# VH-VL binders against Monomethylamine corrinoid protein 2 (mtmC2), part 25

Target 1, 218 residues: Monomethylamine corrinoid protein 2 (mtmC2), of Methanosarcina mazei (p58978)
Amino acid sequence: MTNTEIFNKLTNAIVTQDIAGCAKLTQEALDAGISPLDIITKGLSPGMKIIGDKFEAAEIFLPQIMMSGKAMSSAMEILTPELEKTKVEGEEGTGLAITFVAEGDIHDIGHRLVTTMLGANGFDILDLGVDVLNETVIEEAAKRKGQKIILVGSALMTTSMLGQKDLMDRLREENLRDSVKCMFGGAPVSDKWIDEIGADATAENAAEAAKVALNVMK
Short names: E, the ipSAE of ESMFold2; O, the ipSAE of OpenDDE; V2, 0.75 times the mean of E and O plus 0.25 times the DockQ between their complexes.

## First folded at step 10 (VH-VL; framework fv_erenumab)

Design P5 (from W6 with heavy chain S100T D101E Y108H; at its last look DockQ between E and O 0.67; V2 from the best seeds 0.00; counts 0 for: pae E 2.9 > 2)
Fold by ESMFold2, look of step 10:
Structure P5 (fold): chain C 218 residues (1-218), chain A 119 residues (1-119), chain B 110 residues (1-110)
Amino acid sequence: as target 1 above (218 residues)
Amino acid sequence: QVQLVESGGGVVQPGRSLRLSCAASGFTFSRYAMHWVRQAPGKGLEWVAVISFHGDYKYSVDSVKGRFTISRDNSKNTLFLQMNSLRAEDTAVYYCARYTEYSGYFDHWGQGTTVTVSS
Amino acid sequence: QSVLTQPPSVSAAPGQKVTISCSGSSSNIGKNYVYWYQQLPGTAPKLLIYDNNKRPSGIPDRFSGSKSGTSTTLGITGLQTGDEADYYCGAWDSSLSAWVFGGGTKLTVL
């Protein structure tokens, strides 16, 4: 079976909530010598995009996107140890990425992927998870003042973008803005929004996010 | 200690309504999707409905769609099931259940509240 | 009746072994992880086995799960009086877009 056939099967397993098949195909892809990054970006992530589009179009509903998330999580359980084997040796100065999903209600697959990509690119990770209040982000940044920190957050809904502005305002009020870099993503987030709130960057996808984060932290 | 306590069950006539509540404690309620599962007398378990952790997304099985509405109030750590147009086949013990988004299973259940629909 | 099929009852003496079968289809057990729940009389169900054969913390290793094709089996060794309960298998069903359960198996320890 070709790499393209494996990627298509992985994508289909995500879209159809074939959890056991997704795990099996992930292992088969590793056994065939396909890199963990390619498995994620060429097989799994396209499936999550398709299922997200179907959810947004009301073609599927909450149970299906939750179970596609389980399929992705099962694959990531296999892939995470392999990503750790390919991590670069200890490297001073890459920094700590504090990752979080702002207050919101949509499945956290994009968040997990961004977090994984940041770790694979040499960042130390503090993953705050989902439903993270701005107060929590401020507290974690304040605890680590003096460290090289990038805050990486996402908004899942248009109303959640206002929380990003509030976070930036609070960072300024607490004299933490210059202590951290700030990167925000999510469907409603644009370059104009990043400029408006005074954040440092945005990215369209997880692979780009890791590259942008490295550049911002230089 | 995770605790889920259902209430609001009772005996009602067909066509009437009931509102079930599930009080949650011992965990951060707003971080979890919540479900209702029911068990008719002498029968197995039947999944009924799910609500996302902030309540923006909901889904109910076809047999109750349009009649039952799942909801939550995260400020009060409470899950609800509004049951309208009740039928005899809705007679069951109703459990609320916590769903783990990472593991994909129901890890904690309440002890249930009984709904009896009879003429 | 139930999407997943279990025997209605099983019984054995203390110290013995029993197995409880659960049969499904390609759209549920065949594609998806299976779970087992224990329901002691008058109590809420409790998770016993997840992801086919894994045990949550606090579940002793005398409980085991296995899956083959579209069927799953719960094994219980060293039966104790406290194991007397109803046992349910469960899985996601991709065709129904629903979590589905077996009808339950009543275990009696004689």
Scores: ipSAE 0.398, ipTM 0.753, lowest interface PAE 2.9, mean pLDDT 85
Fold by OpenDDE, look of step 10:
Structure P5 (fold): chain C 218 residues (1-218), chain A 119 residues (1-119), chain B 110 residues (1-110)
Amino acid sequence: as target 1 above (218 residues)
Amino acid sequence: QVQLVESGGGVVQPGRSLRLSCAASGFTFSRYAMHWVRQAPGKGLEWVAVISFHGDYKYSVDSVKGRFTISRDNSKNTLFLQMNSLRAEDTAVYYCARYTEYSGYFDHWGQGTTVTVSS
Amino acid sequence: QSVLTQPPSVSAAPGQKVTISCSGSSSNIGKNYVYWYQQLPGTAPKLLIYDNNKRPSGIPDRFSGSKSGTSTTLGITGLQTGDEADYYCGAWDSSLSAWVFGGGTKLTVL
């Protein structure tokens, strides 16, 4: 099979909630010499996007989304070790990435991908998980004042995204804003939003997130 | 420790209604999707319904659609199942079960509450 | 009647090995992860195996799961009296858009 065919099959596996097939195809892709990054960005992620669009269009329901997520997770279990093998030793001073999903939000597939990619690109990782209070983020930032830190927040819902503004305000109130870099992502997050709340950057996907984080931390 | 405690079961006649509750403790309730699963006397397990962590999305098995409604109150750490137009075949022990967004399995179950529908 | 098929009962003496089979179709076991639940007499089900062959914390290594094609098998070695229970396999069914279970297997320790 061509790489394109493999990618299409991966996409379809996500869209049709073929969990076993997704895992198998992921392994086959790796065996064929396709990079983990390409598997994610050209195969799996497009599938999740389709699922999101279908959900918004009321073409699929909650269980299908959940199982597509499981398919993605299954693939990531295979890919994560491979990504770690290719981990580039961070340049001296890459820094610590504190990753989290916004309060009221438990969608963590994107979060996990971003976290994995950041780690693979040399960041130390502090993963705070999902449904994280802004206060928790602030506390962690405060504990590490003076270290090179980037906060990496994810939000899939507009409602949870709004909490990012609050976080930024609180960082300023606590005199921590200048001591940290702030990057936010998620479907509703835009450059305009980043500018509005005074954050440093956003990214369209996990691969870009790692790249952007590296640039922001330079 | 994770605890789930069901209540609201009882004996009712066909066509009547019951509301089941499941009180959750020992974990952040709002971080988990929740399910109802039932077991008829001497029979196996049957999935009934699922609700997302904020309650925005719900889904149920076809046999109860239009009759049963799953809901939750995160401020009270409580899951609900409103059962209307009950039938004899709805007789079962009803379990609430915890479910993460993408786990695919029920990692914690309550002890169940018994619903008996009989004339 | 159950979407997944299990033998109604199995039995063995203490210390022996038993296996419980669960058969499905391409839309459930063939396509999705399998889970196993243990239900002791008079109690709620407990997660025993997840994602075909993984054990949750607290589950001893005497319990194992395997999957092949559209079938799965639960293995129990070193059978103990306390293992007497009903065992259920479960999976997501992509065709039905529902979580499905086997009919359950009653394990008797002789």
Scores: ipSAE 0.715, ipTM 0.902, lowest interface PAE 0.6, mean pLDDT 92
ESMFold2 (binder alone), look of step 10: mean pLDDT 91; pTM 0.909

Design P6 (from W6 with heavy chain Y99F S100Y Y108H; at its last look DockQ between E and O 0.67; V2 from the best seeds 0.00; counts 0 for: pae E 2.8 > 2)
Fold by ESMFold2, look of step 10:
Structure P6 (fold): chain C 218 residues (1-218), chain A 119 residues (1-119), chain B 110 residues (1-110)
Amino acid sequence: as target 1 above (218 residues)
Amino acid sequence: QVQLVESGGGVVQPGRSLRLSCAASGFTFSRYAMHWVRQAPGKGLEWVAVISFHGDYKYSVDSVKGRFTISRDNSKNTLFLQMNSLRAEDTAVYYCARFYDYSGYFDHWGQGTTVTVSS
Amino acid sequence: QSVLTQPPSVSAAPGQKVTISCSGSSSNIGKNYVYWYQQLPGTAPKLLIYDNNKRPSGIPDRFSGSKSGTSTTLGITGLQTGDEADYYCGAWDSSLSAWVFGGGTKLTVL
């Protein structure tokens, strides 16, 4: 079958919580010679986007998003070893990515995907996880002043975006803004929002996030 | 050592209310989605409700929707089930169970608390 | 009654092998991973098998799981009197949007 058909089936498996099917399709895609990065960015990630949109629109509820997350996690268990085989040599000078999900968010699968893609593209990773207070992000950045650092945060909900503005304000207050690069993602984040809060970049998906992060860290 | 301890069960008449509690210890409670699962006498297990780890999102099965409310207090490591308008069919042992990340299964259960709805 | 179907009981002597079947549909076992839980008399259920055939830490390898199509099987070898319990299969059902379970199988060790 064509690569496009495989990607569409992967997307549908995420959207319909076809957990065993998602894992099987992921292995079939690898066996067909499709790169792990393409499987993620063209098949799996679009499915999580659709599920996130449906959840925000109250078309699905907590059980379905949790189980779409299981489908993604099961696929990533297969893909992570394969991504490790393609790790970039000579990680010196790439920088440290500090990744986090703001306090108040329910779901972190997109965050884990972004973190994985950043690592696969040569970043050192400090993954702060979920429910991360802005003060924690500030503390970790301050500890590492002088290092090449990018802060990578995400929001699922518009209320989490106010936390992004607060983080940027606090970075300026602590004289850390020039010490770090700041990238924010998530469904509600726009270029206009990035400009408004004075951050450096945004990205639409995990693979783009890694590429944008590399460019920002030049 | 992970522990989940349910309490608040008892014998009540139809139409009355009960509130169940589940005290959690031995793990970071706020990192887990929590569930209630029940088992009617001589019957199998039935999933009842789930709450997200921040408590912002909840879902209950249709048979209890509008009557049961799941909630949590992360500062006290406690899960709750408020059960209103109880019916004979709600008679069961009620278990709290935890669900880490996207595991797809309940990896730890409490020993349960018994609710009997009888006139 | 139960969304997943299990035999109500099985029995075997100590040291023997027993299998417990669980059947479902394309919307649960067919699409999703299967889990097994052990409930010893008067105690909480305990996770025994996850993701079809994997064992949590502390579960001996005489417990095994398998899945084929819309059915799953729990296998127990070297049966011990302490294995006397109720055993439940469980899965996510994508049509019901719910976690579903079998009715349970009582294992008697004689």
Scores: ipSAE 0.405, ipTM 0.751, lowest interface PAE 2.8, mean pLDDT 86
Fold by OpenDDE, look of step 10:
Structure P6 (fold): chain C 218 residues (1-218), chain A 119 residues (1-119), chain B 110 residues (1-110)
Amino acid sequence: as target 1 above (218 residues)
Amino acid sequence: QVQLVESGGGVVQPGRSLRLSCAASGFTFSRYAMHWVRQAPGKGLEWVAVISFHGDYKYSVDSVKGRFTISRDNSKNTLFLQMNSLRAEDTAVYYCARFYDYSGYFDHWGQGTTVTVSS
Amino acid sequence: QSVLTQPPSVSAAPGQKVTISCSGSSSNIGKNYVYWYQQLPGTAPKLLIYDNNKRPSGIPDRFSGSKSGTSTTLGITGLQTGDEADYYCGAWDSSLSAWVFGGGTKLTVL
């Protein structure tokens, strides 16, 4: 089986909520020598994107989304140990990544992927979870003032994304903005948005997020 | 500790309506999808409906579509099931159940409320 | 009637081992995780096994789950009187787009 075929099967497993198949294919991909990163970016993530698009088009419903998420999670359980094995020892001072999903938003698949990728690239991780209040983020940043920190927020809805602006404003009000780097991601997040709210960076996917975070922290 | 307490059950005639409630405590209600599962007397478990974290998305089993509506009020930590056009086959203990999307199972159940539909 | 098939009843003496089978299809057990629930008499169901073979906190290691193909098995060793209950297997069914359960198995401790 070609790598392309494996990727397509992975994508299809996500789209059809084949949890067992997704896990099996993930292992097969690893056994075939495909990198965990490629499995995620070329196989699994495209599947999740399709699920998102179908959802927006009202072609699928909540249960399918949930089970696709479970399929993705099952794959990640297999991939996470492998990613850790290839963990690039971060340059001294990679820093702490505080990851979270915006208030009012509970979509955590992307968040988990980003968090995993950041960890795999040498960041210390503080995962605040989903539906996180801006105040909580600010408190955590304040507690660690003086440390090398990057805030990594995710938002999949426009409404939750708007909270990112508030967070940035609050960081400035609390005199924390200069003490932290801020990166935001999610489907609705754009470079224009980042510029508008005064954040440091955005990324289109989990793999890019790690790369961008590394660059921002240099 | 996680608690789920159902209420609103009773005896009604066919064609009538009931509204069930489930009061949640001991956890952040808005972070969990919630489900209704029912159990007819002396029978097994049957999934009924699911609602997303903030109530934006709902889904139910075919046998209750058009008759039952699941909803929630996160400000009151309460789950609801509006049951219209009740039938004899709807007779059951109705459980509210917590569902964690990451886990994919029902990790906590209420004690149930009994609905009896009879002429 | 139930999408998943369980024996209606099993019985054994205290201290013995019992197994409860649950059979499904490729659209449920075959491709999705299986869960087991315990329902003591007059009580609500309780999660017993998740993701085929994992035990939640508080569930003793006397309880075990296994999955093969389109079937799953719950094992209970060192049977105790307090284990007398109904046991249900459950899974997501991709074809039905619904959560499905077995018909339940009544375990009697002799």
Scores: ipSAE 0.478, ipTM 0.775, lowest interface PAE 1.1, mean pLDDT 91
ESMFold2 (binder alone), look of step 10: mean pLDDT 91; pTM 0.913

## First folded at step 11 (VH-VL; framework fv_erenumab)

Design Q1 (from P3 with light chain G90A; at its last look DockQ between E and O 0.87; V2 from the best seeds 0.00; counts 0 for: pae E 4.0 > 2)
Fold by OpenDDE, look of step 11:
Structure Q1 (fold): chain C 218 residues (1-218), chain A 119 residues (1-119), chain B 110 residues (1-110)
Amino acid sequence: as target 1 above (218 residues)
Amino acid sequence: QVQLVESGGGVVQPGRSLRLSCAASGFTFSRYAMHWVRQAPGKGLEWVAVISFHGDYKYSVDSVKGRFTISRDNSKNTLFLQMNSLRAEDTAVYYCARYYDYSGAFDVWGQGTTVTVSS
Amino acid sequence: QSVLTQPPSVSAAPGQKVTISCSGSSSNIGKNYVYWYQQLPGTAPKLLIYDNNKRPSGIPDRFSGSKSGTSTTLGITGLQTGDEADYYCAAWDSSLSAWVFGGGTKLTVL
C-alpha cells in the first residue's frame, strides 16, 4: 500500500467513524515508516476537517462527530508516544502556550492534538481544557503577565468561534493584549476572521499550529 | 462526590405526557454531554437520546423521535426528558448518564426513575 | 431482539473463572469500541470496561475485556459472590447511528 493510499484510508476512517480501522491504519502507517506528523497532517486531520464541515452543514449529527473524535483519539493514543520520542527541546524562551477550547464547544480532539504538537515543539503547556470561559483565559494571562505567552484557542463551530472576538476585546480592555500572542484555530476560523478580531495568527491543522506558534513567538 | 439523581417518573395513560428530570452534582455539568437510557421491566438497556454541552445539539433514537425531547439547564445542573404521546412500550426505568469523552463511555449513571404507561 | 447477542446466563463457583461472550456485526463491534457494564440487582448500571479492554479506576484486575473481529468477551477471574449481577456489552452502531446494547447476561455465583 502506498503512503497516499494509507492517508486516504485514514481520512475515510475518520469520516466514516471506523475507530478500529483508524487505529489499525495508524499502526500500519507507523510500521511502514511514515512519520507521526505525516499521519496526522495528511491522513487524520483532513478527515476531521471534513467532519467539521459536514457538521456545520447539518449533514451529520452529534453522535457521528463524537465517534469521529473517538476515532481520532484512538489514533492519537498510538501516535503520542512516538511524538514524544521526537520531541524537540525548545529554545530557551520558546514560551508558554495556554491552550483551550471555546465555551460551548463539544469537540476537544483538535485541542488535544494542537496541545500535543505544541508540547512536542518545545512549548511549555498550560491546558485549560474544554468549555473554557473567556474570563478564565484572561485570569491566567493576567497571572503570568510579563512571561512569554501565546493563547491558543480552538473552536469547531461558528457559534463558539464568536467568543474569540469577545476574548480579544476583553484582553484589550484589561491591557493584556500586548503582553500575549493570540492564535485561534478550527474549521470556521479564517484569516479574515483573525484580522477582524485583531488576533495574531491561525492554522489549518495541529502541525501547522505548532509551526505558526513558533514563528509568532519569535 | 459525582452524582446523578432522576425524578419525575410515575404512572400515566397512553397518549399522556411526562417530564423527567436529572439533577447533577459533584462535577461541572456543562462540560459533559448527557444521555438518557431506559430499561423495560425484566429487559435490557436501550439508548434513548443525547444532548451536547450547552444543549445546542440533540439526537434521539428513531423510536422516540417526534415524541421525546431532551434538554438541559446548565444553570440548574439539570437534564430533562419531555415525553409526549406516551405508549405502553415506553414503560421502563429511565436512567440519565454522563458521557465522558476520554473513555467514550457512560461513566456515571443515576439510580433511575420508573415510568409506567398503562390503560 | 438486541442488536448485540449475549448468552442469557452463566454460572460458576466462587474462585473460578467465567467468560461472557458478546457477538455483533461489522457496523458496531467490528468498527467501534466495546464497553461493558455491570448491573447489580436493583441498581443502576456501572461502567466496567471501556475501549475493549480498559478498566476504569476502581475496577479490579479480575475483570478483563477482549475483542476479536465482531465479537467481544468479558472475563472474570477469582469469582466472588458480589459479582452476581447482569452484565451488558455495548457499542456504537455506525449503521443505525445509535448506541446498542446486548441483551444482558445474568451471572450466578453458585
Scores: ipSAE 0.660, ipTM 0.878, lowest interface PAE 0.7, mean pLDDT 93
Fold by ESMFold2, look of step 11:
Structure Q1 (fold): chain C 218 residues (1-218), chain A 119 residues (1-119), chain B 110 residues (1-110)
Amino acid sequence: as target 1 above (218 residues)
Amino acid sequence: QVQLVESGGGVVQPGRSLRLSCAASGFTFSRYAMHWVRQAPGKGLEWVAVISFHGDYKYSVDSVKGRFTISRDNSKNTLFLQMNSLRAEDTAVYYCARYYDYSGAFDVWGQGTTVTVSS
Amino acid sequence: QSVLTQPPSVSAAPGQKVTISCSGSSSNIGKNYVYWYQQLPGTAPKLLIYDNNKRPSGIPDRFSGSKSGTSTTLGITGLQTGDEADYYCAAWDSSLSAWVFGGGTKLTVL
């Protein structure tokens, strides 16, 4: 079986909620020498994109996206230790990424992937998880004033995006805006939105997010 | 203490309506998807419905679609099940259950409220 | 009648080991992880095993789960009278788009 065939099978396992098959295919891909990064970016992430688009379009229902999220999580349980084997310790000057998903998301569909990609690219990680209040993000940034920090927030829905503006306003009010870089991603987030709220960057996908974050932190 | 407490059960005739409530305490209610699961007398468990964290998305099994509506009020930490057009086969103990995405399991259950549909 | 099939009862003496089987299909146990719930008499179900073989905190390691193909088994060692309960297997069924449960197995200790 070619790498393209196994990537297509991984994508299909996510889209069809084949949780056990997704985990098995992930391990088989590793055993075949396919890099964890390729498994994520070429197999798993395309599946989550497809299912997220279908959910937003009301073509599938809540249980299907929840189970696709479980399939992704199960694959990431296998892949995370393997990524740690190839992880570069933080290069001098890389920095700390504080990653989070704002209120409104029921699955951290892209969050764990973005966090993993940032870590694999040399960032130290503070993963705040899902359903994170802006005040919590502010507290963690304030503790580390003077450190090289990027805040990385994800949104899946437009309603989750409005909290990004509030966070930027609060960072300014607390005199923390200049202490951190701020990057927001997710399907509804645009360059225009980033400019409007005064954040630093956005990215199209998790792999690009890591590259953009490195560039912002130069 | 993490707790779920159902209420609103009772005896009703077929074709009537009933509204169940589930009061949550001891955890951040708005961070969990919530479910209803029922158990007919002397029978096993049957999944009924799910609602997302903020209530924007709902799903129920085919046997109750169009008759039962799951809802929540996060400001009151309360889950609801509106049951219309009740049938004898809806007779059961109704449990609310907290779903934890990371385990994929129903990790907290209430003690249940009994619904009896009979003439 | 249940989507997942369990024996209706099993029994063993205190201190012994018992296993409870659960059979499903390719659309549920075959594709998806298995969960086990314990329901003591007159009480709500309690999560016992998740993701085939993992235990929540507070569940002693004398409870174990395993899965092979479309079947799963709950094992209980060092049996105690307090283990007397109904035990349910559960899984997501991709064809039905629903959580499905076994019919339950009543465990009797002596």
Scores: ipSAE 0.330, ipTM 0.696, lowest interface PAE 4.0, mean pLDDT 85
ESMFold2 (binder alone), look of step 11: mean pLDDT 94; pTM 0.951

